# VHH binders against Jacalin-related lectin 10 (JAL10): the designs that were tried, part 22

Target 1, 292 residues: Jacalin-related lectin 10 (JAL10), of Arabidopsis thaliana (Mouse-ear cress) (q8gwi7)
Amino acid sequence: QKLDAIGGKGGKQWDDGADHDNVAKVYIRGGLEGIQYIKFDYVKDGKTIDASIHGVSGSGFTQTFEIDYQNSEYIVSVDGYYDKSGTMQALEFKTNLKTSEVIGYPKGTTKFSLGGVNGKMVIGFHGSAGKVLNSIGAYLTTAPPTKSQLVGGLTGGEPWDDGSNYDGVKKISVTYISTLIRSINVDYEKDGQVVTRYHGMKNGDTEEFVIDYPNEYLISVEGTYNILPDDNVLVIRSLIFKTSKGRISPTYGFVSGTKFVLESQGNAIVGFYGRDGGAFDAIGVYFSPIPS
Below, E stands for the ipSAE of ESMFold2; O stands for the ipSAE of OpenDDE; V2 stands for 0.75 times the mean of E and O plus 0.25 times the DockQ between their complexes.

## First folded at step 10 (VHH; framework vhh_8pnl_2)

Design z3 (from y5 with M107F V109Y; at its last look DockQ between E and O 0.69; V2 from the best seeds 0.00; counts 0 for: pae E 3.0 > 2, grease 24.9 > 24.2)
Fold by ESMFold2, look of step 10:
Structure z3 (fold): chain B 292 residues (1-292), chain A 120 residues (1-120)
Amino acid sequence: as target 1 above (292 residues)
Amino acid sequence: QGQLVESGGGLVQPGGSLRLSCADAGFTFDKYAMAWYRQAPGKERELVAYIYSGGSTEYADFVKGRFTISRDNAKSTLYLQMNSLKPEDTAMYYCARGEKSWYGYRFDYWGQGTRVTVSA
């Protein structure tokens, strides 16, 4: 999605494009006379890409704002401040994790916000600039999924990870016995097709929890973990699933020990990861913003 | 396999106590995990408590602090001491014997049950 540039007329148009995975760093020189230039380092395939300077390079100190893209930080919105002459006087960058300082002098200007679209992130910029920055626009894409903490036994079993490249969850089948969870089987949707992933042991009683994707989303995984005294192993003992329509699954397994809740406001669960071996040791999820 | 026979159910007032017993006629009682389950009318059967063959115990959250499971291996008998009884404890209570299943237990062998009714 391309957001039109906002600000004053003037200068020459510039366009860094949208063929990026993220923004790594912002370079700005602001002053009493306006934002003199802006430059972005972008991320593509895990590597940084230098874009052109937009504005006039010169002597002085350039302020920078780093985005911790390796830890899932991304720009959500930019507040801009332009004056009657068409000069951008100040900028403020907001990420999902932090807000930059206001760079420049916003007094006596018109404020606007660029971006801030639910579930979207900025992957590119465009605008106009000459001797100063005049206007700025953005390219948006769907923000990447985020990873929950892993809960349960963190040292037992072997790790597994379905990843987060799914559109949603259509069904979860849980296999359990009287005292613990044995396995899960997850039916994901990807590009209109069902992709199935199975984790754990097949011996036990199996129950299905069907989700009416895309009209309904999985939003919460809850349960308990505890040691098994005879086995002296810390494992997942029970699971409960909840959906965006307020549906709640039966409690699978045996409620015992420490309770956990894996959920994130405004997000659906789109992937699972965990650990299993002879038991179902640990579980975690990936969250992605719920669509419009 | 020996038959499991529950006893000790009855009618009690809220706040009262009952002691359930389960006799196992088998010779190998001490090698099994033993459990109490309950089933209220129209509800799914639910695990109340169980005791490992080694003597460790676990309880469902809804009864923790009120019920105590114990076993007497010399008498091949399982017990459930039920204190501070509430109307929601009204159910058929079943004794179950469990087999080890790599990790944990599967309780597949059941008695016929004893009825507990908690009402004013």
Scores: ipSAE 0.290, ipTM 0.699, lowest interface PAE 3.0, mean pLDDT 88
Fold by OpenDDE, look of step 10:
Structure z3 (fold): chain B 292 residues (1-292), chain A 120 residues (1-120)
Amino acid sequence: as target 1 above (292 residues)
Amino acid sequence: QGQLVESGGGLVQPGGSLRLSCADAGFTFDKYAMAWYRQAPGKERELVAYIYSGGSTEYADFVKGRFTISRDNAKSTLYLQMNSLKPEDTAMYYCARGEKSWYGYRFDYWGQGTRVTVSA
């Protein structure tokens, strides 16, 4: 998806294209007269690619903004300011993880936002530039799922990973006993078919939490983890699930120990990973943007 | 196995204290883990605290140091000392007996319960 360039009409057209996997680094040289140049390092096939400078190097200052593309960080939007002459004065980059400082001097009379589309990431830029940056546009693609942190017993048991190649979660079956979680059974939706994955021991009480996919999404996993005194192992003790419709599951297990919340604003849980070893040792999730 | 019989419930003001007792007529009391559960009106039964046969204890987070579970094996009796009681502690309190189940404990034998009401 190509977003039209925003700003003035001056300068020569430039286009870095959309044939990239991510943006790794932004270089901006700013001055009192506007942004002098902008440059991007892109990512393709796991390698960084240097792009050309758009604009000219003057007597200003250079500031850089690094995107941790190796840890699934990506640009979601760009805010900017340009003046009546059509000169870009300042830019601010927003990723899924952080926001840059305002780079330049935001003395422009017009503020704009480029991007900010749910479920999309920026993979390229285009615009116009001469002695200064005049306009900026972007290319968008579907943002990939992001992996949460793993919480609980991080070294015990055996690791498992369902991945993120699912469209959504339709049902979670939780097996538990009085003092801990034993297992989870997850029914995923993939291409109109149900795929079931099971992790942990089957002995215990089992309860189901159904999600009305695609009208409803799983958005949050909460719970507690704590050491079992007799066994001296750190395991998940309780779980609670929340949906996009505001539904909250019952509390499964025993609410004891350290609290955790796996949630990402605007995203749905589309996969699980974790560890199990007779108990449910650890849990993590994959987040994907909820379609607009 | 013998019947579990709870006692000690009643009406108490906020900030007050109660001590619950559970008599286990079973002959092998010292071999089992014991627990206290509670169930408030319209809510699910929840585990409050449990004690191992060896005397180790674990508490729900909502207890926050206010309650103490203990046992007297010679008397085959379980206790719950409840201090700094709050209105939200109002519930039917149940004594339970449990067994080790691989990792963790499963409590599946219950008493009839004793009612605790915390109100001004």
Scores: ipSAE 0.776, ipTM 0.935, lowest interface PAE 0.5, mean pLDDT 94
ESMFold2 (binder alone), look of step 10: mean pLDDT 78; pTM 0.796

Design z4 (from y5 with S56T; at its last look DockQ between E and O 0.51; V2 from the best seeds 0.00; counts 0 for: pae E 11.5 > 2)
Fold by ESMFold2, look of step 10:
Structure z4 (fold): chain B 292 residues (1-292), chain A 120 residues (1-120)
Amino acid sequence: as target 1 above (292 residues)
Amino acid sequence: QGQLVESGGGLVQPGGSLRLSCADAGFTFDKYAMAWYRQAPGKERELVAYIYSGGTTEYADFVKGRFTISRDNAKSTLYLQMNSLKPEDTAMYYCARGEKSWYGYRMDVWGQGTRVTVSA
């Protein structure tokens, strides 16, 4: 998806294209007259691609903003500020993880926002520039799945990770006893096939929560975790699941200790990871944007 | 199983109180986690309160501060003090003992239960 350039008239058009996986680094040179140039380092096939300077270097300072693309950071939006003469005066970059400083001097300017579309990321830029940066536009694509924080006992049991390469969740089976969660069994859909993954111990009472995928999505996992004093181990004590149709599962296990909620607005859960041993120590999820 | 004996149930008016007791003939009572469960006719058994071997307690949300679980390790006895009783508390109340396991307790020993009836 190509977003039209916003800003002042003037300069010559430039276009870095959309054939990139991510942005690695932004270079902005500003001076007394405004932003002089912008340059982007892109990522393609795991390596950075040198892009052209857009504008001209004069008296001033170059500021940089690095994107930790190796750890799933990406640009979600850019705020821009241009004046009546058609000069870009300031820019601010926002990622899924952080916000840059405002580069430049935004007073007395027209503000705009570029991007900020739910579930999308910026993979390219275009615009116009001459002796200054005049306008900027962007190319968007669907953001990759993101990994939640791990909740529960972070030192007990052994780690496991189903990954995020599934289309959705079709069923969750929870095995529990009166004192703790013992295991989960997840039925995923991948390319029209059911793929089942099991984590934990089999002994206990098992209950199923069926999700009508693809008409319904799993969107939330919440529950509690607490120390078992006699074993001095932090474990998941209860689980509740919620769907896009407003359905809520029974509470599995026993509510005890610290509450957690794994949820991201506009996203579905497409994978699980965690830790287990004799108990079900910890849980985390992968989020992916819900289809429009 | 046959070593847990509940007592103290009965008929009580709404707002009343009862004290349930559970005697455990087990040699090492102080090593066990203990719990009270309840089951109304046609419903699933549900946890009421839990007390760890070290004395830490946990309660189901529906208790809302009305019940207090306690233990006397010297007498090998578990208690449930029930105050502000409501008709919805009418159930068979069971004592349970948790055997220590790898990461927690499983309630493996159960009493036969004592009936609590809260009549309007």
Scores: ipSAE 0.000, ipTM 0.195, lowest interface PAE 11.5, mean pLDDT 85
Fold by OpenDDE, look of step 10:
Structure z4 (fold): chain B 292 residues (1-292), chain A 120 residues (1-120)
Amino acid sequence: as target 1 above (292 residues)
Amino acid sequence: QGQLVESGGGLVQPGGSLRLSCADAGFTFDKYAMAWYRQAPGKERELVAYIYSGGTTEYADFVKGRFTISRDNAKSTLYLQMNSLKPEDTAMYYCARGEKSWYGYRMDVWGQGTRVTVSA
């Protein structure tokens, strides 16, 4: 998706294209007369690509903004300020994880926002520039799923990972006993088909939590983890699930120990990973933007 | 196999104390875990406290040091000392027994319950 450039009409057109996987670094040189140039390092196939500067290198101050693309950080939007002459005076970059400082002088200028589309990330830029940066546009693509932290027993049992290549979660079957979680079975939706993954031991009581996909999304996994006294192993002791419609599952297991919440604003859970060793040792999730 | 029999429930004012008992005649506790559960009207049954076969105890978060689970092996009796009782502690309290199943315990024997009411 191409977003039109915002700003003035001056300068020559530049276009870095959309054939990138991410943006790694932003370079901005600013002065009293406006932003002199902007430069991007892009990511393609796991490697950084050094792009050309757009504008001119004059006397000024250079500010850099680094995106931790290796940890699933990506640019979501760009806010900017341009004056009546069509010169960019200031820019601010927002990622899914952080916001840059306002680079430049925003006072007395027209403010705009580029991007900010739910579920999208910036993978390229275009615009116009001469002696200064005149306009800026962006290319968007679907943002990839992000991996949560793993919570619980991080070293016990065996690791498992369903991945994030699912459209949504349709049903979770939780097997539990009085003191802990035994297993989870997850029914995923993938391309109109149901895919079931099993993790843990099936010895216990099983209850199902059904999600009305695609009208409803799993958005949160909460629970507790604690050491089993007799076995001296750290495991998941309780689980609670929440949906986009505000439904909350029953509490499965035993609420004991350290509380955790796996959720991400605006995102749905589309996959699970974890560890099991007879008990459910650890749990993590993959988040993906909820379609608008 | 004997039935678990609870006693000691009743009406108590907030801040008051009760001691529940569970008689489990004919069983040796060294092979079993014992537990107290409670169920308030309209709510699911929830675990209050465990005493494991080895004597280790574990409590629900809401207990916050107010309750103490213990057992007397000679009397084959389980106890729940409840102090600083609150209205939200009002429930039917059940005693349960279970054997170890891999990791953790599964309760398979239950008492009929004793009612605890905390009200001003």
Scores: ipSAE 0.330, ipTM 0.742, lowest interface PAE 1.6, mean pLDDT 92
ESMFold2 (binder alone), look of step 10: mean pLDDT 81; pTM 0.826

Design z5 (from y5 with S101T; at its last look DockQ between E and O 0.54; V2 from the best seeds 0.00; counts 0 for: pae E 3.1 > 2)
Fold by ESMFold2, look of step 10:
Structure z5 (fold): chain B 292 residues (1-292), chain A 120 residues (1-120)
Amino acid sequence: as target 1 above (292 residues)
Amino acid sequence: QGQLVESGGGLVQPGGSLRLSCADAGFTFDKYAMAWYRQAPGKERELVAYIYSGGSTEYADFVKGRFTISRDNAKSTLYLQMNSLKPEDTAMYYCARGEKTWYGYRMDVWGQGTRVTVSA
């Protein structure tokens, strides 16, 4: 998605394009007459792409803002401040994790916000610049999946991780016995195919929760964890699933102990990770923005 | 494998009390986890109360505080003391026995049930 440039008229159009995975670093050089230039280092296939300067160098200051792209940081929005002469006077960058300093002097200007679209991140910029930066626009894409915290018994069993490279969840099967969860079986969709992942032990009663993907998305995993009496291990004791259509599964297992909720506004669950061994020790999820 | 025989069901007034018993003719009663389940007409069987081999107990939220599960290992008998009975407690009540697995217990022996009716 291309957001039109906002700011003053003037300068020559520039366009870094949208063929990037992320932004690595922002360089802004200010001066007596406002922002002199802007430069972005982008990421493509794990490598930084050579910088392009937009504007001209002059007397002033250069500030940088680094994006920790290797740890899932990305730009979500930019606030800009331009004056009646058509000069960008200040910029401020916001990521999913932090906000930059305001670079420049925003008083006496018109403020605008670029981006801030739910579930989207900035992967490219365009605009206009001459002796100064005049306007700036952006390219948005769907933000990558994020990993929830792990809940339950955090030291028992062995870790497992389905990853997040799935289109969605089509079905979850839960196997339980007596007062404990034994396993989950997840049917994912990937490129029109069903991919099945099974975690835990097969002994028990199995119930299914079918999701009408892609018309319906899994959005929440809730439940409880507690010590299992006689075995003295901390494990998941119950599970409840919720969907984008407001459907709620039966409670699987037996409600006991500490309640947890794994959900994220505007996101669907697209992957699972956790721990299991002789018991179903812990669970976590991957979130991805719901398609628009 | 033993046989479980429930008794003590019947008709009772709201607010009344009833004690269910379950005799186990099996091998070693004290090594089993034991439980009471119930099933109302048209509903699925649900766990009411659970007592582990080591004596720990767990209760469903809807009956906690009103019912008490206990066991007498010398008599190989499981009990459910039901107090403050409500019409919604009307159901067939089943005794179940579980053998130890690697983790937890598998309920694999069931009684035929005893009927509890709470008439307003």
Scores: ipSAE 0.316, ipTM 0.720, lowest interface PAE 3.1, mean pLDDT 88
Fold by OpenDDE, look of step 10:
Structure z5 (fold): chain B 292 residues (1-292), chain A 120 residues (1-120)
Amino acid sequence: as target 1 above (292 residues)
Amino acid sequence: QGQLVESGGGLVQPGGSLRLSCADAGFTFDKYAMAWYRQAPGKERELVAYIYSGGSTEYADFVKGRFTISRDNAKSTLYLQMNSLKPEDTAMYYCARGEKTWYGYRMDVWGQGTRVTVSA
């Protein structure tokens, strides 16, 4: 998706294209007369690509903004300020994780926002520039799923990973005993088909939590983890699930120890990973933007 | 196999104390875990406290140091000392016994329960 350039009509057109996987770094040189140039390092196939500067390198101050693309950080939107002459005076970059400083002098200028589309990330830029940056546009693509932290027993048992290549979660079956979680079975939706993944031991009571996909999304996994006294192993002791419709599952297991919450605003859970050592040792999730 | 028999329930004022007992005649406690559960009207049964076969104890978060689970092996009796009782502690309290399974216990024997009412 191409977003039109915002700003003035001056300068020559530049276009870095959309054939990138991410943006790694932003370079901005600013001065009293406006932003002198902007430059981007892009990511393609796991490698950084050095792009050309757009504008001129004059006497000014250079500010850089680094995106941790290796940890699933990506640019979501760009806020900017341009004056009546069509010169960019200031820019601010927002990622899914952080916001840059305002680079330049925004006072007394026209403000705009580029991007900010739910479920999208910026993978390229275009615009116009001469002696200064005049306009800026962007290319968007679907943002990839992000991986949560792993919580619980981080070293025990065996790791498992369902991945994030699912459209949603339709049902979770939780097997538990009085003091801990034994297993989870997850029914995923993938291309109109149901895919079931099993993790943990089946001994115990099993209860099902059904999600009305695609009308409803799993958005949160909460629970507790604690050491089992006799075995001295750290495991998941309780689980609670929440949906986009505000439904909350029963509490499965035993509320004991350290509380955790796996959720991401605006995102749905589309996959699980964890560790299993007879008990359910650890749990993590993959987040994907909820379609608008 | 003997039935678990609870006793000690009753009416108590907020801030008061009760001691529940569970008689489990004929069983050696070293092979079993014992637990106290409670069920309030309209609510699900919930775990209050465990004493593991090895003697370790574990409590629900709502206990907050107010209750103490213990056992007397010689008397084959389980106890729950409840202090600083609150109205929300009002429930039927059940004693349970279970054998150790892999990474935990499953309760398979239950008492008939003893009623605890906390009211001003």
Scores: ipSAE 0.315, ipTM 0.737, lowest interface PAE 1.9, mean pLDDT 92
ESMFold2 (binder alone), look of step 10: mean pLDDT 82; pTM 0.834

## First folded at step 11 (VHH; framework vhh_8pnl_2)

Design k1 (from y5 with M107F; at its last look DockQ between E and O 0.56; V2 from the best seeds 0.00; counts 0 for: pae E 2.3 > 2)
Fold by OpenDDE, look of step 11:
Structure k1 (fold): chain B 292 residues (1-292), chain A 120 residues (1-120)
Amino acid sequence: as target 1 above (292 residues)
Amino acid sequence: QGQLVESGGGLVQPGGSLRLSCADAGFTFDKYAMAWYRQAPGKERELVAYIYSGGSTEYADFVKGRFTISRDNAKSTLYLQMNSLKPEDTAMYYCARGEKSWYGYRFDVWGQGTRVTVSA
């Protein structure tokens, strides 16, 4: 997806293209007259690629913004200011993890936002530049799934990971007893077929929470974890699920201990990972953008 | 098989106290875990507190130190001291007996319940 360049009409056109996997680093030289140049290091096939500077190097200052692409960080949007002459004065980059400083001088008369499309990441830039940066556009692609934190007992049981290579969750079967969660069985949708994964012990009461995929998405997993007094093991004690339609599952298990919430705005849960043994020790999820 | 019989429920004002009792006749009381559950109108039954045979206890988060579960093995009786009662504590309270199930406890023997109403 190509987003049109925002800013002034001056300068010569530049285009870094969309044939990249990510952006690794941003270089910006700013001055009193505006942003003098912008440069990007891109990522392709796990390697960084240097691109040319767009603009000129003057008597300003250079500031860099690093993206931790190796840890699934990516640019989501770029905010900026440009003046009446169409000169870019300041830029601010937002990733899925952090926000840069405002680079340059925010003295422009027009504020803009480039990108910010749910479920998308920036993989390239284009625009115009002369003595200063005049305009900036972007190429977008679908953002990859992101992995949540693991919550609960982090050292007990055995690790498992269903991954994120699913289109959605269709059903969760929770097995539990009076004091804790025993297991979860997840029915995933993958390419029009159902894939089931089983994790944990199956002894107990089992209840199903059905999700109307693709009309409905799992968006949140909440619950509690706490130490079992008799066994001295930290495990998941309760679970609650929420969907994009505002449905909330029953509370499974025993609400005791530390509360957790796994959710990401604009994203659906498309996979689970965790730890289990005699009990359900820990839980984590993969988030993926909800299709528009 | 022993029968669980609850008592002690009633009407109390907010901030008041009640003490529930559960008699478990005809069973080796000290070998089992005991629990209190409650069920409010229109809500699911929920675990309030439970006590191990050895005396260890665990409480639901909503208890917040207001309730105390205890047992008298000599009398084969379970207790729930409820202080600082709130309207949201209004429910049928059930006594339950359970046994260890690998990790954790499963309660599967129930009394008939005793009603607790907290109202101004």
Scores: ipSAE 0.711, ipTM 0.901, lowest interface PAE 0.7, mean pLDDT 94
Fold by ESMFold2, look of step 11:
Structure k1 (fold): chain B 292 residues (1-292), chain A 120 residues (1-120)
Amino acid sequence: as target 1 above (292 residues)
Amino acid sequence: QGQLVESGGGLVQPGGSLRLSCADAGFTFDKYAMAWYRQAPGKERELVAYIYSGGSTEYADFVKGRFTISRDNAKSTLYLQMNSLKPEDTAMYYCARGEKSWYGYRFDVWGQGTRVTVSA
């Protein structure tokens, strides 16, 4: 998705394009009469790509803002400040993790926000520049999901990972007995179709927890893990699910041992991963921002 | 197999103690997990405590260290020592025998129960 450039008229159009995975670094050179130039380093296929300087170099200094793209940081929005003469006077970059300093002098200017679209990140920029930076626009893409910690028995069973390439969770079926969780069966939605993934053993009592996706989202999985006596394995002992509409499932299994909560404010669960074998050893989730 | 027979219930004052017993005539008693459940009037049965074949124990949160489950495998007998009793402990108490189910246990065999009444 291309957001039109915002700012003053003037300058020559430039366009870094959208064929990038992320932004690595921002360079801004400011002066007494506004931002002289801007330059972005992009990421593509694990490598940095140095784009062109947009604007001209004059007297002044260059300030940089680094994005820790290797640790899932990305730009969410940019606040810009331009004046009547069509000069960009200040910029401020916001990521999912931090906000830059205001770079430049925002006095007497028109403020705008570029981006800030729920669930989106900036992967490219365009704009106009001549003697100064005049305007700036952006290319957005869907932000990547965030992976939770894995909880439970971290050495037993075999790992599994449904991934995070699903639109949402439509149903969870939990199989359990008196002393532990046996399995989960997850119905995901992907491109209008139901995709089902199953992990664990089928022998036990099975209950369904239905989610009215996309009007309702799975937001939390909670429970306990402990050594299962006699079997001497560390496994998930109980589970509880919660939704964006405040619905709470029954407690499945037996509450014993260490409590865990896998949730992230403002995010839905869009994928599961974990470990299973003769028991349901461990569970983790993927979070993605809830659509506006 | 054997039959489960509870005993030791009765009327007690708050803060008092009772010891419940459950006899099991099964010759493989030591292979089973055993449990105490309770059911107050109008409520669902709920777990009180487990004791596993290997001797490990687990307790429901509401017992708060007040109850102790134990077993004597030589006598095929399960016990529940109940201390610091409260009126909310008033219930029918059942012993249960758990069958191994791959991992973990499934409790399908219960006794007839013994009544515990803790007067306010």
Scores: ipSAE 0.401, ipTM 0.754, lowest interface PAE 2.3, mean pLDDT 89
ESMFold2 (binder alone), look of step 11: mean pLDDT 80; pTM 0.814

